# VHH binders against FH protein interacting protein FIP2 (FIP2), part 26

Target 1, 298 residues: FH protein interacting protein FIP2 (FIP2), of Arabidopsis thaliana (Mouse-ear cress) (q9se95)
Amino acid sequence: METSSNLSSMVRLNIGGKKFCTTIDTLTIREPDSMLAAMFSGRHAMCQESKKGYVFIDRDGKHFRHILNWLRDGVIPSLSDPDCSELLREADYYQLLGLKDGIKDSRKEVGEVEAELTRIDIIKCIQTERVRFRGVNLSGIDLSKLDLSLVDFSYACLRNVFFSRTNLQCAKFRNADAEGSIFHNAILRECEFTSANLRGALLAGTNLQSANLQDACLVGCSFCGADLRTAHLQNADLTNANLEGANLEGANLKGAKLSNANFKGANLQRAYLRHVNLREAHMEGANLGGANMTGAIR
Below, E stands for the ipSAE of ESMFold2; O stands for the ipSAE of OpenDDE; V2 stands for 0.75 times the mean of E and O plus 0.25 times the DockQ between their complexes.

## First folded at step 17 (VHH; framework vhh_gocatamig_d2)

Design r4 (from k6 with A35H N58V; at its last fold request DockQ between E and O 0.02; V2 from the best seeds 0.00; counts 0 for: pae E 21.4 > 2, SAP .763 > .668, off the site)
Fold by ESMFold2, look of step 17:
Structure r4 (fold): chain B 298 residues (1-298), chain A 121 residues (1-121)
Amino acid sequence: as target 1 above (298 residues)
Amino acid sequence: EVQLVESGGGLVQPGGSLTLSCAASGFTFSDYALHWYRQAPGKKRELVARITSGGSTVYMDSVKGRFTISRDNAKNSVYLQMNSLRAEDTAVYYCATPVFTDYLESWFDYWGQGTLVTVSS
């Protein structure tokens, strides 16, 4: 008998109850490193998921049409700030870097406060000496794909800065305002974010191993697939943060606020979760082997 | 393809000196920062020194004035000159570098196998 693998390039998706029809090519070509490309690559995986029905993804489907239009035609939608932030959260979940880049460019056309230094200024400074940009306003600047290791951005205004694929190893962001900044696939290993404002920042795919995020505002952040092994998250505010699939092995979350935080599929092995409220968090499929949950609400 | 090979470790008396070397291959050496880390038994790895592609350096406080990191881009090598050695400097020393991989659009950390420095007597 014929199997589900006889389906042509057409795919039916159910995204949180909203139904879509598209093609395998659409899902795989424009963003080949995305989660969608991974889900629908390979003959065997695709055929088993279809089973004569919809492939279900447990996400809000409200803005998924915009993701499909990007994947189809490279179109960046014109959305209000609330809708744009919601779309950015979904783009981060699916690891759609090109879409995130395009949305950031579109928001600059709305009239952000101008940065005090240009990308070229930063490049010239880092070629010769250790640099400090303490207290500077660099909002909206593109610092992607640079080696900014050990740079001191403490107290800087870094709203909506593009840090994608940037090496920021051991950089300092103490008390910095990095609201809405994009760190997708950045190296943030051993960074100092103590008391930083990272509200709504996109940190999907980042290497945050051993980073110090103590007392940071991480409200609404995306850490989808991020590496947070041995990170210091004591007293951080993770309200509404998305940590789906993140690796938090050995991380210290003592006293962190986890209201509505998403830990689905996260690795929390040997994490320190003392005095946190886990009932406020979404823990489906999280690995808690060896975690210290003394005094946690579970 | 990326390789980092440390050498120059050994046994030395307190107050003595050693020069560690790290030979690198498989990437455009002059474009990337190089790091020396160390790990004493029972302790976490810690950053000892870093040198950028432009030659800027940073040192942990306990080694400032005693250790000097340098690089030779023509030989794809980074060095750690270690003077006035103390018992506390006993550790395995690792050469490391994050390298941007255009194919994966991401930074990867590369580490050597380490070279043992023992400061004893």
Scores: ipSAE 0.064, ipTM 0.546, lowest interface PAE 6.9, mean pLDDT 83
Fold by OpenDDE, fold request of step 21:
Structure r4 (fold): chain B 298 residues (1-298), chain A 121 residues (1-121)
Amino acid sequence: as target 1 above (298 residues)
Amino acid sequence: EVQLVESGGGLVQPGGSLTLSCAASGFTFSDYALHWYRQAPGKKRELVARITSGGSTVYMDSVKGRFTISRDNAKNSVYLQMNSLRAEDTAVYYCATPVFTDYLESWFDYWGQGTLVTVSS
């Protein structure tokens, strides 16, 4: 007789062709404000396939097992970044706020990939061995106030690394991931940042003279007061970047994305602003004397 | 007073070799990194090589495999062995020591007067 009551609470779901069985409680208790809760709490009319008793949802069922498991036990699954993104989309669709938050938090934690080397290890390495950081994960490490000139960080994971006041003259960051890294007041002269990810990086007060930032992701970066004279910024993405008071004399910004970029008070004398769109850029007080504006949209 | 004095420059044929020396005084030599810079006529000064206080070395790409930076702490000297010299290596070569100043929270370089290296047939 107890088996009959459990059957009455059973829900059959068809998610994009994948069939799942769960209970009303699973769908309604943990995330009461979710779409699933709304569907099965009696608040909304459900389209039930009359013959087989399945409720059909026209979504990809690939990650639905994770959704159900979340609803059951509140555990965020360990997934690859792409899978996490997919799951996040599904979570958003079903308005599973707890799951969304959990996934985001887990990504933050996973993004804290434990640095392979400690600051001490790096210092030792610099002192005793050939400095090779190519492809190394140094995420979150403090490398501030060090002399790291000529060091090759190409392809390295440098997320949230502290490079404040670091001498990085002629250092290489080709294809490096330095998202969120802090370069405040660092010496970055002649650095190679080609195709690097510097999203959200703090580059205020830096010396970036003649640095190569071609094709770099500089979205949301702060270059406040930075020296970018003769820097190469061709095709760089400077969307939402803050370049207030920056010196870009002679800099090459050909083809750069400048949506909502802030150039207030910046020096752009003799800069190459060819084929850029400045419509959404903040140019108040910017010095454009001698700048090449061929093909620029104002 | 910190002093850096370069020597060893001169005229050399392409493919030749030359060793530069830099004698340092006025600071604890063993505690500091040493850099070699060069400046060709009409060009910007460029960092050529670095040696840390511990003896680790790094080079600019164009001199890798040809130049060797070394130091002798007993003699307070840093050296730049240059092999397979090319015309493009013609420059005034400078010895420098970078110093981080806590007060200014910035890096400062002490420089020598430089020594001229001319690579010509």
Scores: ipSAE 0.849, ipTM 0.951, lowest interface PAE 0.6, mean pLDDT 89
ESMFold2 (binder alone), look of step 17: mean pLDDT 83; pTM 0.816
OpenDDE, look of step 17: ipSAE 0.510; ipTM 0.831
ESMFold2, fold request of step 21: ipSAE 0.000, 0.000, 0.000; ipTM 0.096, 0.293, 0.139
ESMFold2 (binder alone), fold request of step 21: mean pLDDT 82, 82, 83; pTM 0.814, 0.814, 0.817
OpenDDE, fold request of step 21: ipSAE 0.293, 0.808; ipTM 0.721, 0.937

Design r5 (from k6 with D102E Y103G L104Y; at its last look DockQ between E and O 0.04; V2 from the best seeds 0.00; counts 0 for: pae E 17.3 > 2, unsure alone 64.1 < 65, off the site)
Fold by ESMFold2, look of step 17:
Structure r5 (fold): chain B 298 residues (1-298), chain A 121 residues (1-121)
Amino acid sequence: as target 1 above (298 residues)
Amino acid sequence: EVQLVESGGGLVQPGGSLTLSCAASGFTFSDYALAWYRQAPGKKRELVARITSGGSTNYMDSVKGRFTISRDNAKNSVYLQMNSLRAEDTAVYYCATPVFTEGYESWFDYWGQGTLVTVSS
């Protein structure tokens, strides 16, 4: 008559000296692909050790309450810059893609200009062979879960646009302003981003194989775990970009600015790193096998 | 043939105003964004202002509040109203259409010849 049940166990966390108490369900359910979910899903030694006291994580705990509230209830905190930027950095570290998307969505109301077209207008347009939105302002609109392959957004204003789970294969973004846009689980193979502004965009886990990012502003972008094989990144500005665990095999980074860029654990096999300053980047665990580093500062 | 013809440049006193015009032909003007660029002596050519086909505008930070870009699709013309001019605004100003082409590096092929703006006492 009695059955076992899977009640969530208490977890005590010490995040850089700040102490929290939560449950395994909180840490694992809302963001199942997160680092926290991996640590506490029962596959990791850390999960087994949670019964013995505080699990220590060597990160700044200042904003961790906001992470827990997101994991508990899906609440997006109302923070001003720079606190919002600090939270995004921690969300990136823990691979909390849903939280990052939510923060970017919450800020779209304050975009530079109002959108000229609605989501329904875009859907009508893609039913025809007229798929050009050159120079239009679409800032802040929701373009998630659409097939926008081959669409031309060149010179468009696309600030804080929601592209999550959107097929953008071969789409064109030449000189587009896509600052802060969210590409969670988007397909961006062979996209043209030449000279695009992608400052602060969320591209973690995206498929960017053979994408052209030449001369793009990628300052502060998240590419965690992204697939950038054979991508063109010549002269791109990757200052403060997070490429941790990204696959850059065969990518061309000639002349790219790598100040404080995070390549920890990245695959740079056979990458072209001509004339880059590698001492400015975090390269711990990066695989440079066969990379062309002619003229690189090491 | 695509043509862009700038006019309205000249010598102006600091604090003065000047209106640049660009007459366009050879393409469906209302379908394209237009932009003004400038190149000062010894400096890179830089974007000053852009106006989309739908009328949305962007400005470089140093000219915001002083310059206004506008377009008249009936006259195939784009304008740059420059107010409160400063010495650092001295440059050759170019009208350009950043049109999509199949070659992404060739979008600058449609430049005007430029018009010189000189701001000096």
Scores: ipSAE 0.000, ipTM 0.124, lowest interface PAE 17.3, mean pLDDT 79
Fold by OpenDDE, look of step 17:
Structure r5 (fold): chain B 298 residues (1-298), chain A 121 residues (1-121)
Amino acid sequence: as target 1 above (298 residues)
Amino acid sequence: EVQLVESGGGLVQPGGSLTLSCAASGFTFSDYALAWYRQAPGKKRELVARITSGGSTNYMDSVKGRFTISRDNAKNSVYLQMNSLRAEDTAVYYCATPVFTEGYESWFDYWGQGTLVTVSS
C-alpha cells in the first residue's frame, strides 16, 4: 500500500528531448522560488497534465541531471569551466538561485588561487634571507628576469608562473607543480626538478646543464634549442616533448618515455638512451654519435 | 666589458688561512650576486659560496663555518676568507657573476681566470 503514494508524486520531464523522472518534492522543496517549483507547486494548472505525460521544457537537457542532483542532494557538480558556464545559464533560466550561488562559490574556491606572495614580496625576500618557498602557491605570478638562484621552490605550486629570463641556477623544484610555466631563456643549470610537474612548460632556450629532471613530467614541454648537456632525465616523461635542436650531449635518458618526442636536429652525442623506446620518436637529423643505446627499441 | 680578476691564491699549510679577492668591472656591481667556485684537478667545478646583491650568503656544506664570503660594493670587490684550510680545499678558485645583458636580453655567467689555492704540508 505504501508504494502507491510515491507514484502520485512522480513527475516526468522532457527537457529538450531528454527524459527525466523526479518527484514534486525534489522540484519544489530546495528551491521554492524557482521556475520548477512554481510549475509544480500546484499554483499553476500545469500540474494536472503531468499526470498523463511528460512536461516538455524547451531547453538543453545536457546539464539537467546536475540540476536534479542539486535539487535532491544540494551537491554542486565538478565541471569544466565551459560546462559550468552552461550550467549557470540553465540555473539562471530555471531561477535556481541556490545553484547559481553554489557554482559561483565553487568557482571562487576553484578560483585562481591567488598567489600567496606578490612579485614584490618575492623580491624583498630574496634580498634579505635564504629564501625558501617550499610549498608556497605562486601560481600565475611574474618572476621574469629575477635572480632566483639557489631558491627552494620544492613542493610549491608554480602553475603558469613566468620565469622568463630568470636566473634559477641551483634552484630546487622537487615535486613542484609548474604546469604551464614559462622558463623561456632562463638559466636552470643544476636545478633539481625531481618528480616535478612541468607539463606544457616552455623551456625553449633554457640552460639546463646538469639539471636533475629525474621522474619529472615533461609531457608536451618545449625544449627547443635548450642546453641539456649532462642532464638527468631518467624515467622522465617526455611524451610529445619538443627537443628540436636541443643539446643533450651526455644526458641520461635511461627509461625515459619518448613517445612522439621530437629530436630533430638534436645533439645526443654520448647520451644514455638505455631502455628507451624510440619507435615513435622523431629522430631526423639527430646526432647519436657515441650514444649508449643498450636495450633501446628502435 | 664584464671583467673579474681573482687574486690571493697561493700555497698554505693545513689549518692555515687565506683570503681571496675578486675585483669586478664592467657592470653595476651592487645589482648582482657574486659567487666563488672552485675546481680541483680531475673534478668538476663546484659552487663554494655565494653572496646576493642584498648580502645574503650561501655556502657549500664542506666549507660552512670555515669560509666566509663578503662583498664591498664601494670597491667592486668580493672576498673569500678561508680558514682552517684542508688538503681537499686545493683547487683553482674562480669568481663568477650572473649578469643580465639587456642588449642580448639574457643572463650570462662571467668568470675570472681563477687563482690557485694549494693546501699542502
Scores: ipSAE 0.017, ipTM 0.511, lowest interface PAE 4.5, mean pLDDT 87
ESMFold2 (binder alone), look of step 17: mean pLDDT 79; pTM 0.793

Design r6 (from k6 with D31Y V99I D102E Y103G S106T; at its last look DockQ between E and O 0.64; V2 from the best seeds 0.00; counts 0 for: pae E 15.0 > 2, unsure alone 63.5 < 65, SAP .6682 > .668, off the site)
Fold by OpenDDE, look of step 17:
Structure r6 (fold): chain B 298 residues (1-298), chain A 121 residues (1-121)
Amino acid sequence: as target 1 above (298 residues)
Amino acid sequence: EVQLVESGGGLVQPGGSLTLSCAASGFTFSYYALAWYRQAPGKKRELVARITSGGSTNYMDSVKGRFTISRDNAKNSVYLQMNSLRAEDTAVYYCATPIFTEGLETWFDYWGQGTLVTVSS
């Protein structure tokens, strides 16, 4: 008896000669204001015809599989630009607002991958003016070996930027997205990284003395051999971070997340380790002389 | 060879003014930031003022409004105009610059020998 109810919900579609099978739920639930929903929600006599055969829609069926998959799973397909444009047309035709928005957003994400400025542009800017790159997209550009001290990168998109061996002393990265960026051997003294996303960033060999990394996402970062003396790391997320051989003398790690953090051979003398959980941290060879461990879980 | 030579230090009365100069050589002056540091007796060296290659400046709080850092790229020189000097400003003042050393593929701070500023009645 259960098998008969599932058959009653099956819909056969012929889209420009391509045949598809789906269910009424697929067509009506995710995009209730769509043309397809209207056609099969019982509001139109077409529901009765669907029981007898294929409902024909005179449109190109090339991308209809993506439409159905969207309706089923809410997944935006990864397509070439031309194919995306075609799909967008179909989405518009069927009045699939969610799909349209999703495609547009996906394009923005791809478009956002291109840096707004070139290395040369940046060089020119820093030589002539007080340069603020606040909110600018610089993703993927090479800024290595430049003097970028005091530059404001706050709120900027800095994904996969190369900052290797760059002077960034007193630079600002507040709320910047620098995921995957490479800061290898950069000067980062007194930098502001408050609430910045540095997930997966390479910070090995950097000078981060007195840098402010409060509330920063430092998940999976490498700080191997970095100088973090007197750095502010309050409430930073250092999950899976590698701090092997790092100098954290006098650093403030109050409330920092240290799950699976590697502190092998690190100097944590006089560090503030208040209210941290060290149970999952690798502390072999770490120097904790004079560290404040009040409230720490070992 | 990178060289920084400070001048202009001396004895000055409280409330007085003094201008320090630093002459730089041995590197492309216009590409690098410059800074003035000071070290008072028994105290650690501290940053007083910094100026970037593009002319952006920052100051320590205690000297804001009183000190002005400037640079002349044509003369390869950086200056520190000090006004309204106080006894607490007494220190050896140093000119410094971070320079990327290609051979070592790293940044190094270069310093001058310093010039003494004494503020006393």
Scores: ipSAE 0.336, ipTM 0.734, lowest interface PAE 1.4, mean pLDDT 89
Fold by ESMFold2, look of step 17:
Structure r6 (fold): chain B 298 residues (1-298), chain A 121 residues (1-121)
Amino acid sequence: as target 1 above (298 residues)
Amino acid sequence: EVQLVESGGGLVQPGGSLTLSCAASGFTFSYYALAWYRQAPGKKRELVARITSGGSTNYMDSVKGRFTISRDNAKNSVYLQMNSLRAEDTAVYYCATPIFTEGLETWFDYWGQGTLVTVSS
């Protein structure tokens, strides 16, 4: 009835179809100003219903175990950026300020990792036939205004690198981590970015003709006015990307994630937009003449 | 001032060979990629071969195995060795490079005047 025993403190949760069991103390103590603390504090009817069944929350439950572990023992999970950004969104939804701060502090540590080579080292290496930058950490260095065409950066850590006005034609970035890197006015024709992380990268005004961006993370990228004609963007994640005024004629966007992407004034003539959700995107003034939209949601 | 001067063109029979040269001046040659382009009469200019500052090469498909691009940084020169020449290789060949011009704060594509290669029996 009015028990304060351990049995009275248990909560069963259904988060988007994934089921969890925890305690009211877990949900309320570490983050007392969170949405979860508000929902499960006191003698609200929701607490009583949780003892008999599951309290449903209409959110993606994929990362909720990390939220519970944070609430239980204060551990910040070490996640790669697709998962880390998704967790950060859920932490924001639940108003878990302590978890958000912990994730941001962990990102500062990663983003502040010392580069293994200097700009002068790169210049010297470019002048040899045996240049190998696969897997190296060059985060934070200035590679602007260099000829890095054909250079292989596959699997490299390139967070927050300055590539402004750099010739990168045919360079390889397969599986590279280039989060936050700056490519203003770079030449990126025929670059290989398959499965690269370009979250938050600045690619405005770039020449990306025929670049391969298949499976790339392009979340929050700026492509304003970029030339993406015939680019390969299959299954790329363009969530929150800004493609205003970009030229995507003939580009292949099959299966791309377009949530909140900005295509205002973009040229999508003859683009392949199969199996995409265009209602997620901002399409004011976009030119879709001749586009293949088979299976698209409009 | 940036200057690219091509030489080595001429008339050859099918199956013959030529070596094109491009002498460069007015910029730090070792920092920049160089390329050979060609333009046949009435056709669009097309990339034939490119060599990076580090010596890595790239070729159009139709010339792979027949043409070799190389560079000599001591002589500020880039070369195109053309073997097994065909009638379709007849064109004006241009040496080109994109160079950042600090005084203008911009990239320019610099081109030579071109050298004519004619392949005919």
Scores: ipSAE 0.000, ipTM 0.180, lowest interface PAE 15.0, mean pLDDT 80
ESMFold2 (binder alone), look of step 17: mean pLDDT 79; pTM 0.794

## First folded at step 18 (VHH; framework vhh_gocatamig_d2)

Design s1 (from r4 with D102E Y103G; at its last look DockQ between E and O 0.27; V2 from the best seeds 0.00; counts 0 for: pae E 12.5 > 2, off the site)
Fold by ESMFold2, look of step 18:
Structure s1 (fold): chain B 298 residues (1-298), chain A 121 residues (1-121)
Amino acid sequence: as target 1 above (298 residues)
Amino acid sequence: EVQLVESGGGLVQPGGSLTLSCAASGFTFSDYALHWYRQAPGKKRELVARITSGGSTVYMDSVKGRFTISRDNAKNSVYLQMNSLRAEDTAVYYCATPVFTEGLESWFDYWGQGTLVTVSS
C-alpha cells in the first residue's frame, strides 16, 4: 500500500545554508523537549524561508547531519575533540539533552578523565560554606544555568564542562584547564582567566566585559557575538579564534597572536592593538575607529 | 510566592555607614544563598556580595573590607553593613536569591524591588 502524503510529512531544513530533508517524526519523537520538537509540534507555524518551502535556522550546519542521525537512530558519532565540541554547542542550542549525555558517555569510553564531583555535589557546595574548587577535576560535568559567581576554579581541570547560561561573574579560572568547555551565553564579567587553557572552548554569546584573559590559550575558541568590551587579552593566543561580530571596544590585545583569527564585523573601536600582526587576521567589516595600532603589521 | 523586600537605604555623607536589610518569604530561606546586587544610573547590575546557607561570604574587590554581608535564618533576613561609603557606591541595591525551578534543575534570580543608597555631601 502506498501513501501519497509522504511530501506532507517531509520537512526541508536550511541550516545556515546547508540543506537537509527529514520527517516530522524524526524531529519530534526522540527528543520531545527539544527546540526542534517544539518547532514542529503541529501547534506552531513553521517559517517558510525559500521558494521550495525550506525552514531556515540561522546556525552552522556543519554537524547537523549528526543531530539528525541521533534523532533518527540514537547514534552517537565518533568525532575528533574539536568536532565533538562543536557538535556539543549545537546540541546545547537545540536543547538535545539525550545527545549531550550520549556524547559525554562516549568521551568517558574514549579515556576522558572521570569527574570527581557531580552537578548535584556542586549545587550542594554552593549552598554551604565551601565556595572553592581549586585544583578539583570536574571534567565533563554539566554546570549550566547555575549561579557560580565569585567561585574559585583556579587550577581546576574543567575539560568539556557545560557552563551554558551560567552566572560566573568574578569567578576565578587562573591556570585552569577548560579545554573544550562550553560557555554559550555565560556571564563571565570580570573573571580571572590569566594563563588559563581555553583551547577550543565555545564562548559564543558570552559576557566577558573586563575579564582578564592575559596569557590565556584561546586557540580555536569561538567568541561569535561575545561581549569583550575592555577585556584584557595581552599576549593571549587567539590563533584560529572566531570573533565574528564580537564587541571588543576598548579591549587590550597588545601582543596577542591573531593568526587566522576571524574579526569579521567585530567592533574594535578604541581597542589596543599594539604590536599585533593584523595581516594574519580576517578583518572584513571590522570597525577600527580610534584603535591604537602603533607597531601593528597589516 | 518568593518575595524579597529591601530596606535601610537613604542619603549618607561620604565616609558614612548604612545597614541594608532584606526580608525574605516564600521559600526555605536556610537552604539558599543570598546575594546583594547594585545598579548605578546608566550601568548594568553588578554582584556586590554573596552569603551561602552555611554563612560563607564572598565580596567584589571594590567593597572588600568596607561591606559585610550577614544572615539571620530565624528572621529570614539578609543584611549588608556598608561602611566607609564613597560616591561610587551610589546605586539601587537589590537582594536576590538563586532558586532552582522544580523539575528543571536550573538557576534563576528572584529579585527585590531595590533600595536606593545615595552618597553625597
Scores: ipSAE 0.000, ipTM 0.322, lowest interface PAE 12.5, mean pLDDT 81
Fold by OpenDDE, look of step 18:
Structure s1 (fold): chain B 298 residues (1-298), chain A 121 residues (1-121)
Amino acid sequence: as target 1 above (298 residues)
Amino acid sequence: EVQLVESGGGLVQPGGSLTLSCAASGFTFSDYALHWYRQAPGKKRELVARITSGGSTVYMDSVKGRFTISRDNAKNSVYLQMNSLRAEDTAVYYCATPVFTEGLESWFDYWGQGTLVTVSS
């Protein structure tokens, strides 16, 4: 009789093709405010139909074992810096705040500069009419899901800041250092990123429509599925950037560095590709209809 | 359900004034920014003014000094006071807001139906 009750709590997950088995308790108890907890707490009807099958999550399953282990025992894994960064991205996606904090704390021991302000401090600040974080060090803080529209972060140190699902419409990041920052699914419309350092930043799923990224360092950035319509990317460094499936309709990429940039399946209709070198760019499936390619090297 | 309803549009003479209102419902009004857009005939929709949850404002250059965006959280309303109106201000004006949907864990843009402002002698 005891065996039947344990089966009712079992959850089957397919994470990007990797299959996992766990329990409802594992997914809901340690991080009750997480995406996983929300999915499996019975609050959403979607879980009832999946009782007979795998719940699919379209994410990389590489580090999901660490996520499950965290949920089970609360132990932060010892990982390399790159793997830790990847895990942080996943933790952010699943909104595992405890795991995020734990990983961050483990890195602090390695000499990371402490942020001058906390998330709570920022929240308090944005309630005021005049919010300026110009030149402030906010490295490593979590600003996810906040409304930070029109905030000035110019010249700020924003290394490894979490901006996931944040509203940053018309925010300013001029000359900001946002290396390694996570903007996944953020609203970045009409943002000013002029001369900003966004090296290695995660910008997948973002809305960057009409954003100004002129002269920005975008080396190794991920723009997968991002909306970059009419964005200003003049002279930006997009070396090794991933723009797979991005919408760049009407974007200005004049003079941009595109070495080893991935434009697979990207929409570049009516884009300004003047004076760019596309020899090393991956353009498979890209739509170049009406693009201005004057002076472009193919 | 998130709803935005604009009002206050109409015919006004050049140099006149008009106040647009937008009544919002279906979300925590005080937590989100509010935007006014306009779309003139044959033109693209453009941002006119924005006000953040914290009260910070931004205006397009052509309306600076003439238009004022404000919000009343108690009434779940945003306003656009338009002074010194010009013929080029003729457009359908839209209220909009990006709202975070907890269940979907994503931001979505919501729009009103718009209100027509015609500036003509």
Scores: ipSAE 0.019, ipTM 0.487, lowest interface PAE 5.9, mean pLDDT 87
ESMFold2 (binder alone), look of step 18: mean pLDDT 83; pTM 0.818

